# Miniprotein binders against q9vhn3: the designs that were tried, part 17

Target 1, 154 residues: q9vhn3
Amino acid sequence: MDPDDDLVLENEAEEIERLQLPEELKKPIDPEEEDERVARIEFNCSGCEMHEMVHYFGRKPPFALGVIYPEDNYVMRDPFQPPPPRWQSKPEYYIAMGTKCSICSKTVCKDPGCSFYYTASFCLPCGKEELKNWPPEAQARIRKQMSVSQGRQT
Short names: E, the ipSAE of ESMFold2; O, the ipSAE of OpenDDE; V2, 0.75 times the mean of E and O plus 0.25 times the DockQ between their complexes.

## First folded at step 13 (miniprotein)

Design b3 (at its last look DockQ between E and O 0.69; V2 from the best seeds 0.69)
Fold by OpenDDE base, look of step 13:
Structure b3 (fold): chain B 154 residues (1-154), chain A 82 residues (1-82)
Amino acid sequence: as target 1 above (154 residues)
Amino acid sequence: SDEDLQKLEEQIERLEQRLQEIQEQLERGDETVEKLLDMMYEIFELAQQIAEETGDPEMLYELFELIFRAYRLLREAKQMEE
């Protein structure tokens, strides 16, 4: 076993180690960019058992281009789309999950069985009381929405 | 215009009807997840258009409600596939 064979193998191993692209070329996903995509805001609907983690609460989600909500909304990034590549600003879809009732401040989802909107968002209990003060046309619209939601609970 | 508003309202009603039909298909066990995704994005694009053109909060609310319902159905369907 010639001593020269061991030296050639050590040099090939060192060359292979040098040709191994440093694992560091996994560009560290900027911890801040990864962190912005993690949903950190708890959303709990008071009208149903829906519990979700969402990305934003407010009127102007930074990922919602051109959309301004009249009220603070719980907003989640679309979970069904792959994250855009870092080099490409692709507009993302999003889900407006719900809001707070303008009267009682309880969190409610956008399900017609949990909330409705007329000038402001209401939970069903508060909205049913306010409904009496609304124009007939608004009352008719909200009654239609409530009828659709009741048909799904049967 | 009032005519344009009416056309948008009719479009929203058509989307609501289509969503209901897809929901009924899902309840029957028909594979409509792809159709539901496509519809969710169609509604989203309309919401984006309305936001840019008029910003009507009532119409936007209705569209976001539909998107939310679509999302909920998608989530339920995926949980049944696992």
Scores: ipSAE 0.773, ipTM 0.902, lowest interface PAE 0.5, mean pLDDT 86
Fold by ESMFold2, look of step 13:
Structure b3 (fold): chain B 154 residues (1-154), chain A 82 residues (1-82)
Amino acid sequence: as target 1 above (154 residues)
Amino acid sequence: SDEDLQKLEEQIERLEQRLQEIQEQLERGDETVEKLLDMMYEIFELAQQIAEETGDPEMLYELFELIFRAYRLLREAKQMEE
């Protein structure tokens, strides 16, 4: 029975455990920050071949300070510049890629050949059926938009 | 007011026309990346202004469409510079 051996062993284990605490405090424990910056949401347009990984789906992206969409949008942070510093509080640039059609729930990008918006977003097939129920002025405006997307104006 | 809304609609129409012209430049192989970046950010700043002042969802969605079109052209332009 050697009390010095037992005492030294116990002190070494306790001292090593205490020395590990600063390293544990340096570990990043902020999963929300990493989740915002990582594009983990897959966006596939049903009307064309657009495919991207995006950062957010909803009405109020956290990186778009002060903006609330009228419906859920697939939103990507600006891929061409780094985001501004967090302390700046100025909204960063972002791209609203698309929505779900209000009738059939298919995902569509914001290209006028894939979707359009009048009070809600519609894919072209659903929107063409709903268009007949709208005021004449709205019908004319949306038909003009669709003519531009088809590459001809009349 | 009607005059303010008409002015904004004309501004959006000019942005759309300019974007079409830049698309034609890209199709000819001209350098377009900086022009497209400038346009995308210009349209975004207008969208922020409209969201703060009126919040008109029809006009905002028109601007979101233009931003998206500029983004698609930017992807194409940057690929061609490889």
Scores: ipSAE 0.598, ipTM 0.809, lowest interface PAE 1.2, mean pLDDT 75
ESMFold2 (binder alone), look of step 13: mean pLDDT 83; pTM 0.787

Design b4 (at its last look DockQ between E and O 0.72; V2 from the best seeds 0.69)
Fold by ESMFold2, look of step 13:
Structure b4 (fold): chain B 154 residues (1-154), chain A 82 residues (1-82)
Amino acid sequence: as target 1 above (154 residues)
Amino acid sequence: SDEDLQKLEEQIERLEQRLQEIQEQLERGDETVEKLLDMMYEIFELAQKIAKETGDPEMLYKLFELQFRAYRLLREAKQMEE
């Protein structure tokens, strides 16, 4: 009797603890959210001199609500405005700095002289080789983009 | 619709033209910081619109490229302003 009564009280006590102590009401700031406000990831473009410390690498940066990248991206918070308050779940303005080449995994920035996108991101050397396998329409479009991006205007 | 997609593509093309003009202004030493900030915010808003309405990864990739190029110019412009 008492064991069954104790079991029922134990189950009831566990239920009450779950309902009465929503840790989310007193939960401190998530450490990963605090880390996301500090730029700890080194971004080096293999195709140019771009070097930055960025905040996130992946497909779903926590500060960019509602956006999921098709590929892992190096993402930096906009350094020209302060971050929003943590209690306000609103996306920050952000900058997608670059990706890893889908073939060789070298890091490349978004500059068209370093990488381009067709169904996936490619550094220029790998993309030039993969271009041969694409439909003629896509080949022509990418070649046009590359010719515009190959020269810095003087 | 095809008309809506074409309008979005035209907006992206105009953004690229404007970025090129701002780059030339920066090279002449003109003040460009506010124009580049406006561009970065406009590109962000258009990317959200495209993600919501079409989700076209090609257009999104182009906008991310333009935003990165604007960021690079803005960094240069801020350095000159200091």
Scores: ipSAE 0.613, ipTM 0.815, lowest interface PAE 1.2, mean pLDDT 75
Fold by OpenDDE base, look of step 13:
Structure b4 (fold): chain B 154 residues (1-154), chain A 82 residues (1-82)
Amino acid sequence: as target 1 above (154 residues)
Amino acid sequence: SDEDLQKLEEQIERLEQRLQEIQEQLERGDETVEKLLDMMYEIFELAQKIAKETGDPEMLYKLFELQFRAYRLLREAKQMEE
């Protein structure tokens, strides 16, 4: 049993350990990249029973090219488009779901039965009170919207 | 120009009318999924144009309203096909 055989086996084991490619090259798929497509922001309309998960709340959605909202909006990526391949930046469509009332800060959807916009967004109750202070043309526009929305709730 | 603004307003009015017609079709049980998708796309493109050219917030918010309504109808239409 020549003592030289043990030295050769130790060197082969060390060389095999060095040739083991570090398992570290499985770059964890950055959980953040898969995560950016998951809607994590809760949207609840105070004017109706709509509840949705959305992707963004603010004025400048990162997926919205060239659109800047004058106020913070709840924005959802288009759920009907297939996700673009990871290697292709396709423009994604998006939907502005709603905002906060500029007076009472309640969340409201874009439905004309829940909110309207004139210089800012309003829920219908707050907007009805502010309407009295607006130009006649603005009042007429908002009254028309309110009349159409009331006809759909019957 | 004032003429360009008027044309945009007329386009928005046409979209609103079309959306109402699609809603009536949906209520009759007609196929509307493709029409609603097309409409959402047209609204998006018009919103992008307005945002780039004028940035008029009232027109943009009207388009966002229409798009949101189209989205709701599209959800309803898809649920009826399942």
Scores: ipSAE 0.743, ipTM 0.896, lowest interface PAE 0.6, mean pLDDT 86
ESMFold2 (binder alone), look of step 13: mean pLDDT 85; pTM 0.828

Design b5 (at its last look DockQ between E and O 0.50; V2 from the best seeds 0.63)
Fold by ESMFold2, look of step 13:
Structure b5 (fold): chain B 154 residues (1-154), chain A 82 residues (1-82)
Amino acid sequence: as target 1 above (154 residues)
Amino acid sequence: SDEDLQKLEEQIERLEQRLQEIQEQLERGDETVEKLLDMMYEIFELAQKIMKETGDPEMLYKLFELMFRAYRLLREAKQMEE
């Protein structure tokens, strides 16, 4: 085969293998529920005014090929960028909006002023209590992160 | 290797610094939409790379945070164009 055919075949095969198609884990129940572009899940951050309708809650969004989140996330398609053509099997842009706090289960967005991640996601109040028992290096890193998000310098 | 991980962490730090600079530009009223779209593309590509090479959840969650922050700024920037 010529190099152009090899490159095209390798790129397409590599993308499919690397991205792990979600088909095995997605079972359509109703044609209306199969519409990948309908945002049906309400996301409200308990720590700020962020509100959006999102497309998925869980660990394996079907439109984000090859992505397995460490915990359940509220995930939406990026409304500002066009999706790739379906025939390309390219990953689609996505935005992880937020999670549930691992302690109190309140919904919080990814803004550093609302939540942070260390082994699990925490809202700021719960995280500040859990932070006290973490290794000193981890405490310093996370405290610096929270200080920047709140406009303080330390 | 540890050198590869350090390079990835440096890339994430540079992305955060750029996002902070773009936020300041937006606050001054500068045009930021195209810069934010470029930033989101770079964050997306780095997240895909990290998922394939290491899957490190700390790095991935930092990129998810940066993507979310860029998205919020892009919403704000697009509203200002109206």
Scores: ipSAE 0.649, ipTM 0.839, lowest interface PAE 1.0, mean pLDDT 76
Fold by OpenDDE base, look of step 13:
Structure b5 (fold): chain B 154 residues (1-154), chain A 82 residues (1-82)
Amino acid sequence: as target 1 above (154 residues)
Amino acid sequence: SDEDLQKLEEQIERLEQRLQEIQEQLERGDETVEKLLDMMYEIFELAQKIMKETGDPEMLYKLFELMFRAYRLLREAKQMEE
C-alpha cells in the first residue's frame, strides 16, 4: 500500500473544492424588499362593495416621489405594471383608492358615487349636509357630481 | 396664470369625456385595455405636473377620481379578456 497514493487523492479533493465555483449565493431577496411590495392594508369602501388590499395609508407614499396628499389617502401601487428591475428605479404608477370622510371618518373610495372633495373629502351623506354651508359654485359642482353618480346606479 | 388654470381644467374635462367614451366602448364589448392604460398614464402625468406647478387640491382630486374610475374599468376589461 504505497504511501504515494494517499497524497494524490488529497490533492484531487482540494482541487475539486477549488473548482467548485462559489455557488453564487443568490442573495436572498431581502424579505423586507419583497414585503414592501405586498399590499397589507385593507381598504373597504363604506359607499360601495369595493374591497381591496392597498400598500399605503397616509399623505406621503414612499413609492410616489414628491407626492403629498392634503389628506390621508389609501394608495395602491399599479398592479398592472411589471415590477421595475432592481437596478432600474423606474417611477411606479400609483392609484389613490380612497380616503376617510372628514366628518364621520368612514372610508370611501374615489368614485363620485361614494365621495367628493371640497376643501376636504366627504362621503355623500355627510357632504349633502355640509353642502348648504358652501359657496353656490361649489354647491353646483357637487350637485352635478351627485346627479351623474345616481344615473349610473340605475 | 388664470389662462394656465383654464387650460388645465379643459384638459381634465377632455379626460373625463374620453373616459366616458371608453366606458361606453367597454359596454359594447370593444377592446379597451390599451386605451385605459394610455389614459391612466396621461392622468398620472397630468397629476404629476399639477403637483409640481400649482398643487391645486381640487384638480388633483378630480384626477384621482378619474384614475380610480379608469382602474375599475381596466379591471373589468381584463376580466372580460380571460
Scores: ipSAE 0.692, ipTM 0.872, lowest interface PAE 0.6, mean pLDDT 85
ESMFold2 (binder alone), look of step 13: mean pLDDT 85; pTM 0.824

Design b6 (at its last look DockQ between E and O 0.65; V2 from the best seeds 0.00; counts 0 for: pTM E .710 < .8)
Fold by OpenDDE base, look of step 13:
Structure b6 (fold): chain B 154 residues (1-154), chain A 82 residues (1-82)
Amino acid sequence: as target 1 above (154 residues)
Amino acid sequence: SDEDLQKLEEQIERLEQRLQEIQEQLERGDETVEKLLDMMYEIFELAQKIAKETGDPEMLYKLFELIFRAYRLLREIKQLEE
């Protein structure tokens, strides 16, 4: 059993270990980055049965570049797009889900059957009362929106 | 300009009509998920343009309504496929 055979085997094992491409340590997804993509804000529409988890509530969503809402909105990241690769800042689309009624503060979705916007957001009950105080053109626009929404609930 | 505003309003109206047509197609059982997604993103691009150029809140809120309606339809379809 020649002592030279053991030396050759040790060198081959060390060479194989060197040729093992360092497992690209998949940098653990920073738990904080994963955490930012989880929708944690509950959204419940008072006008319909819609319930969703959303990512942001406010006027300036950090993922909505250049958009400033005149009032606080519930905003969701686009769920239909794959997350951008960490190395590529791809603009993400977003969905404004709803707001609070400017009169009664109830949460309402963007559905024409639940809310409308004129200078502020209104639920349909509050908006119908305020409508009387608005210019005729605004009244006509909102009445048209309400008529379209009622036709879908039948 | 007032003319530019009118053109944008007409564009929004056309998008609303197209969305309604897609909704009616979906109700008939026609597979239009891709068309609905494409339209949703078309509305997004217009919203981004308006936000950058004018920031008109009424136009933006109308576009957000349309995006929301498209989203709701997409969610309904996905729930039916599960």
Scores: ipSAE 0.769, ipTM 0.901, lowest interface PAE 0.5, mean pLDDT 86
Fold by ESMFold2, look of step 13:
Structure b6 (fold): chain B 154 residues (1-154), chain A 82 residues (1-82)
Amino acid sequence: as target 1 above (154 residues)
Amino acid sequence: SDEDLQKLEEQIERLEQRLQEIQEQLERGDETVEKLLDMMYEIFELAQKIAKETGDPEMLYKLFELIFRAYRLLREIKQLEE
C-alpha cells in the first residue's frame, strides 16, 4: 500500500481552499507548525516484527533542534518522558527507529539483525552483498555485529 | 584531534558492550529498566556532542542504533510486566 506521492498532508480540503486564493495573497503553512507531537506515521520493519507509530520521517526532526540526519529517518519522540511545552525551544530525547534501505528501499529498523550503516543504510540482505566490496576492517566490524545479533536475540 | 576521536570511539564501544551484557543477561526489574534509561540518555547526550563537534555520520548512526536497541529492550520489558 505505497502512496503514489509523498502523502505527508491529509488536509486536502484546506489545501484546495488555499489554492483558490490568488498566489500573491497566499502564505505557505509552515510545516513545522503541524502537530509533530502526534504519532501519525506508520513504521513497519521489513526484517522483523517491529511496528510503531512514529512522529516524523525526514532528515531534520523539528523537535530535535540542530540535528540533521544524512538520510531520511523514521523518528519517534521519547515515549518515556513527556515532551516539553511547545513554547519552550529545546531539543528532546528521541529514537531514530529506522530508514529505507539504500538499494531496495524496504523499510528497516536499526536492529543489527535487520540493517546496518556504512556510508549508507542497508537492509541485511542488500548489505551482505555490499559488504564484499568494503575495506577489510569495515567488513570485520559488520560481520561481528551480524554474528552477535543472530546468535543471541531477545 | 585524532586522539579525541579515538576516545569517542572507545567510549562508544564500551557503551555497546554494556548494552550487549544487559541484553544477554536479560535482568528483569526496576534496576534493569533504570540501567537502560540511564544508558539511553547517556548515549543521546554523546550523540548531541558528536553532532555538534564533528557530525561524523558513522559514529552518530552507531549511537542511534544503540539507543534503538535499548528502546527495544525497554519495550519488551514493559510488555512482559503487563
Scores: ipSAE 0.618, ipTM 0.809, lowest interface PAE 1.0, mean pLDDT 75
ESMFold2 (binder alone), look of step 13: mean pLDDT 79; pTM 0.723

## First folded at step 14 (miniprotein)

Design d1 (at its last read DockQ between E and O 0.75; V2 from the best seeds 0.76)
Fold by OpenDDE base, last read:
Structure d1 (fold): chain B 154 residues (1-154), chain A 82 residues (1-82)
Amino acid sequence: as target 1 above (154 residues)
Amino acid sequence: SDEDLQKLEEQIERLEQRLQEIQEQLERGDPTVEELLDLMYEIFELAMKIAKETGDPELLYKLFELIFRAYRLLREAKQLEE
C-alpha cells in the first residue's frame, strides 16, 4: 500500500467534509416571525356562539396576496396546513371569518344565519330592516340566503 | 360577460351543493375530512381566480362564505375523528 494512496484518501475525506454544505444553520425562527403566526385577535360572533382567535383584521391581509376586501374582515390563516417554509413566499390559504355589521358595528361571522352581504355586510336584525329599502331582486336573493340558514336550525 | 357571470354562478351553486352533501354525510357520522379539505381548497382557488379576474364583491363574498362553512364543518369533522 503505497503511502501516497493514504494521502489522497485523507485529502478526499477532508474535501468531502469541506464540501459538506455548512449545516444550514436553521436560522433561529425569528421570534417576531413566530409571533406573526400566532393568532392574537379575538373574534366573537354576535349572532352565534363562535369564538376564535384570528390573525388579521382589515381589508388587506398581508398573507392574502392580491385580495382586498371591501370591508374590514377578520381573517385566519389556514389552520389545516403547515406553515410554508420561510423562503417560500407562497400564497397561504386563509379563512375569512366575519366582519362588523355596517349599521350596528357588531361582529358577525360569515354564516348565513348570522350575516349577509349586499353592498355591505349586515347582521340579520339590521339587514332585515334595511332589506325593505332594497330592490326586489336584491331582496329575493337575500331571502333565499336566509331560508337556507333557517332550514338548518330546524 | 353576462355569460361568464352566469357560468360562475352555476359553478358556485355546484360547489354549494357539494358542500351541503358533505354536511349531510357528516351529520350521518361520516367525518369526510379529506373531502371537505379538497372542496374548501377548490372553492378558495376559485375565489382567487375571481379576485384576480373581476374582483366581483358579491361572488367573492359568496365564495368566502362557502369557505367559512367548509371550515366550520372541518372543525366538527376533526372533533369526530378524535
Scores: ipSAE 0.811, ipTM 0.919, lowest interface PAE 0.5, mean pLDDT 87
Fold by ESMFold2, last read:
Structure d1 (fold): chain B 154 residues (1-154), chain A 82 residues (1-82)
Amino acid sequence: as target 1 above (154 residues)
Amino acid sequence: SDEDLQKLEEQIERLEQRLQEIQEQLERGDPTVEELLDLMYEIFELAMKIAKETGDPELLYKLFELIFRAYRLLREAKQLEE
């Protein structure tokens, strides 16, 4: 190999450093969109060891087209696929991680061993006390769910 | 209307059964990441249909639960692959 080849390599390294990537590749289109893509909300389940950083807490996530949750939910954007391009009106997948118990306000995940839903979400301890006041059909459904989930945990 | 509700409930039961079967495969050490992903997305699409057509919160919360359970299993399955 000749010396001209070596000198070109040294100068090419300096030239490449001077040729910065376009700034548009480093900037989001909209600051609010950038903020929504960063998972900044900490979710910790009080009923188990589930912990995640999530993107939204509320009833109407901006990235969840056409969906309004019945309660405030901790919602995470799909971590397994990139979001669809904005110029295509396609639904993005997402995961509702959990809620706050409607009685004690403790954060609980959607696992049936940690929470359940009947007109509102309840952690298991609060739900056991409220269950006594519900219609028999609802009581039977929730009690069956509790017995099955306990079997899975043994 | 009652027939449509029964059909949806039966579909949800089949999806939960598939999730349980995959959970049992994972407990045997038989990784199923692609199968779990496909199932999670199938459950999600049913949830969006129900939200659009009926908005029944009891059905929606059941589907949200199944999606979460699939996500939890996905994390376990990906760890076993890695």
Scores: ipSAE 0.710, ipTM 0.860, lowest interface PAE 0.8, mean pLDDT 77
ESMFold2, look of step 14: ipSAE 0.696; ipTM 0.846
ESMFold2 (binder alone), look of step 14: mean pLDDT 83; pTM 0.803
OpenDDE base, look of step 14: ipSAE 0.799; ipTM 0.914
ESMFold2, look of step 16: ipSAE 0.709; ipTM 0.853
ESMFold2 (binder alone), look of step 16: mean pLDDT 83; pTM 0.800
OpenDDE base, look of step 16: ipSAE 0.798; ipTM 0.913
ESMFold2, fold request of step 20: ipSAE 0.699, 0.700, 0.666; ipTM 0.852, 0.853, 0.838
ESMFold2 (binder alone), fold request of step 20: mean pLDDT 83, 83, 83; pTM 0.803, 0.801, 0.797
OpenDDE base, fold request of step 20: ipSAE 0.809, 0.809, 0.810; ipTM 0.919, 0.919, 0.919
ESMFold2, last read: ipSAE 0.702, 0.696; ipTM 0.853, 0.856
ESMFold2 (binder alone), last read: mean pLDDT 83, 83, 83; pTM 0.804, 0.802, 0.802
OpenDDE base, last read: ipSAE 0.810, 0.810; ipTM 0.919, 0.919

Design d2 (at its last look DockQ between E and O 0.63; V2 from the best seeds 0.71)
Fold by OpenDDE base, look of step 14:
Structure d2 (fold): chain B 154 residues (1-154), chain A 82 residues (1-82)
Amino acid sequence: as target 1 above (154 residues)
Amino acid sequence: SKEDLEKLEEQIERLEQRLQEIQEQLERGDPTVEELLDLMYEIFELAQKIAKETGDPELLYKLFELIFRAYRLLREAKQLEE
């Protein structure tokens, strides 16, 4: 092994080390950015056993582009999509989990067996009472929705 | 227009029907994760369109219901694939 081969290998190793682009300092994931993706709001449906952690409660989720709810909603970021790359602000999908009943303020999920919407959200017990005060067309629509949900609980 | 509303209602009805069909498949033990994801995102795109065009809260809340149902089914389907 000629001594010249060792010098060439050392120079190639040094050149490779110089050509190694500085490891893009993985910018420490800003602890604040990681923190914004953690669901911290407890969601419990009073109509079923659903319990979930969600990201937002209100009318204007910061991650929901162009959507304003007429009432406060529990909203979760889409758990099935990878977080968008930091360089691509892709609009995230989101799940509106539920809301509070406009009459009794109990939290209910968006399952038709737990709630319905007409001008406001109602749990099924409160909504059944309010239904009597609504136009016949609205009553028919809501009754149809309730019938579909009851058929799944059997 | 009234005609535009009727078309949107028909689209929502078709989406609900597809969701029901997938649910029935899942109940038979066929995992449909990919189909559920595709459907969920199709519903999202329609919701985004309605939000931009009319903001009709009744249509939006119906779509949010469907998205929520799809989400629940996705949770179940994923558990069957594990």
Scores: ipSAE 0.790, ipTM 0.910, lowest interface PAE 0.5, mean pLDDT 86
Fold by ESMFold2, look of step 14:
Structure d2 (fold): chain B 154 residues (1-154), chain A 82 residues (1-82)
Amino acid sequence: as target 1 above (154 residues)
Amino acid sequence: SKEDLEKLEEQIERLEQRLQEIQEQLERGDPTVEELLDLMYEIFELAQKIAKETGDPELLYKLFELIFRAYRLLREAKQLEE
């Protein structure tokens, strides 16, 4: 390729897409600057259209001091406020987006139309089967939650 | 202890009711971003308190659900303003 005879190849953009290499992985040079706040984990709910890039997957997000989730959670840092100064020792805000279902391992968001929690997190199909083994009071609470969620989806 | 739990549950119910009211406003095409942000942070502060004081996973996961629902509505409201 020469400067005087610079042709744009028609398949260049298609090859980049086929490689499926995120451009952000190629561009950050100084990893300890603004790049430390880049959300790099893809979250896709299997029960709805929710999709986001999030900052952490696990039980102990480093930016959520003092909280340890009983399960691995997909966690996003607060997109609306900067984190508090470190000298204040105050935890920053965050959003727990979802988990993996304890039975089928499908990724589900925390919307009551996609998942619910009772001793563990479940997608709705697996939870409906697991719910049959729970005390009647717990069954009634979860069934009420699911009924309200169905009405909201109109 | 039981009375303290009941007070927390009542507070959570009021927060969920406020979220539902804002959701209904949004469905009518009235974007209420500021009210929704205020509510989301109020729920977050309660979740931090519960995590420190009791660590009750049932209460915490309910509050995380409400925070997520508020975020989802915020995202939808900002898409409508575009």
Scores: ipSAE 0.695, ipTM 0.847, lowest interface PAE 0.8, mean pLDDT 76
ESMFold2 (binder alone), look of step 14: mean pLDDT 83; pTM 0.807

Design d3 (at its last look DockQ between E and O 0.64; V2 from the best seeds 0.69)
Fold by OpenDDE base, look of step 14:
Formats: sequence, C-alpha cells, structure tokens
Structure d3 (fold): chain B 154 residues (1-154), chain A 82 residues (1-82)
Amino acid sequence: as target 1 above (154 residues)
Amino acid sequence: SDEDLQKLEEQIERLEQRLQEIQEQLERGDPTVEELLDLFYEIFELAQKIAKETGDPELLYKLFELIFRAYRLLREAKQLEE
C-alpha cells in the first residue's frame, strides 16, 4: 500500500466531509411539538359504546382553519393523513366527534342515533322532549333523522 | 340565495346517499377504503366551503355528521383490510 494511497484517501475523506452539507441538524422534534399531536382528551359517547381520544374540546380548534363551532365540540385531527412536514403549514383535516347535550350535558357523538342539532345539540332523549316546542318543519326533519337511525340498529 | 341553499342541500343529500351505498358495500364485506377516503375529504371540503361562505350551522352540523359517519366506516374498512 503506497504511502500516496493513504494521502489520497485522507483527502477524499476530508472532501467528503466538506461536501457533506452540514446535515441540517434535524432540530430535535421539540418534545412539545410532538406532544401537541397526541390526543389527550377522552371522548365517551353516552348514546353508544364509542370511546376515543381526541385533540381538542372547544369552539375554535387551533388546527381547524376558519371553523368556529356554535358550541363546544370534541375534535380529532385527521388520523388518516401523515402529519404535515414541519415546514409546511398545510391545513389539517379534522373530525368533530361530538358535543355535550345542551339540556343534560351528557357527551354524545355526531351519529344520528346518538344526537341531533337544531339551534343546539341534543341527545335523543332530551331532544324528543324538546321536539314538541319546535316549528313543524324542524320537527319533520328530526323525525326523519330518528327514523333512519332506528332502522340501522335493527 | 334560496336557490344556493337548495343546491347545497341537494349536494349534501347526494353525499349522504353515496355514504349509504358505501356502507352497504362494507356490510357485504367489500372493503372500500379508497372510496371512503375520497368521500370523507369531499364532504370535508364542502364543509369548509360552507363555513367560509355562509356559516349555516344546520348545514355544517349535517356535514359534521356525515364526516363522522365516514370516519367510523373508514375505521371499520381498515380493520377488514388488515
């Protein structure tokens, strides 16, 4: 092994090290940023056996662009898309999982067998009692929803 | 306009019908993950449009219901593909 071969290898290694663009030190994913994507809020529907962990409870999810809920919603980030790259503020999709019944405050999912919306969200039991106080058109809409949901449980 | 509202309601009805058809396929054991994903995002984009244009809470909550139903079906369909 000629001593000149070692000098060429050292120079190539130094050139490779110089041509190694500084690995943009992948800034350690701020443990706090990874932590914001973890669903920490428990969601339990009182109308069915659905149990999920969600990311937000309120009217203005920070990841939901341009949507303001009229009432507090349990909101989950879209679980079907990979997380956007840190450098891309891509709007995320999200799922409104459910709300609290405006009468009894029980948590209910968005399933038509568990809740409905008319001016506010209602669980089916509370909504049935309130239905009599609503305009005929609203009553007809909600009755249609209830009939469709009952047909799926048989 | 009343005409614009009617068109939106018709669009929502079409989306609900498509969702029902996919649900029936899934119940027959045919996994339809791709079709469900497409429909999920189509419903979502319509919700975003309505939120920006009118903010009609009745229409939005109907779309949120459909998104939620699509989500449940997607979870079921994915479990059938595994």
Scores: ipSAE 0.783, ipTM 0.907, lowest interface PAE 0.5, mean pLDDT 86
Fold by ESMFold2, look of step 14:
Structure d3 (fold): chain B 154 residues (1-154), chain A 82 residues (1-82)
Amino acid sequence: as target 1 above (154 residues)
Amino acid sequence: SDEDLQKLEEQIERLEQRLQEIQEQLERGDPTVEELLDLFYEIFELAQKIAKETGDPELLYKLFELIFRAYRLLREAKQLEE
């Protein structure tokens, strides 16, 4: 085989592959439909060892019509009822499982023993440090929430 | 509007109190799965109402917390039932 012929054939195949790759990334059948039926995203809480497979990570889950989260969330479809047919466009129930800490990026669930929200989500260690810089009223509210979640023994 | 916000906060507090009571019932082994399912959907319906009417992220994230806590208890209760 002539080396120039090999290079031309290889370059032509690579050129087609490169052109197809961007187009395919823009063209493939909507993976959101497949993700809605199968929970393929792994969620592991760093604070309590909760583990689930969830359906979506982001701000606007396709099965939660009209809901936009202020930050990326791990979201699971309601596991207690089958989803309605897509052609009906009826709202589904869903569970926001958790998010990434806005400071350290560790994944934490929504349990008050693992994370809390004030303008952004924080794991407890990062949140306790950030809490020190907040207005006193906000500090009191969040400290009360954390105390109730950790010390319910009465 | 501050009065409306206060009433929503009171409603959320009542839902959280119910969730805490159900958690205590589950710890005693009382059958509470149906009540917990009812609460789970009640909290979600309020969250959807708030998302449509105000979009207040503090209230929404509190309700998302309650939905998650109810789910966690439901998962544990259903595993014990099976």
Scores: ipSAE 0.638, ipTM 0.824, lowest interface PAE 1.0, mean pLDDT 74
ESMFold2 (binder alone), look of step 14: mean pLDDT 82; pTM 0.790

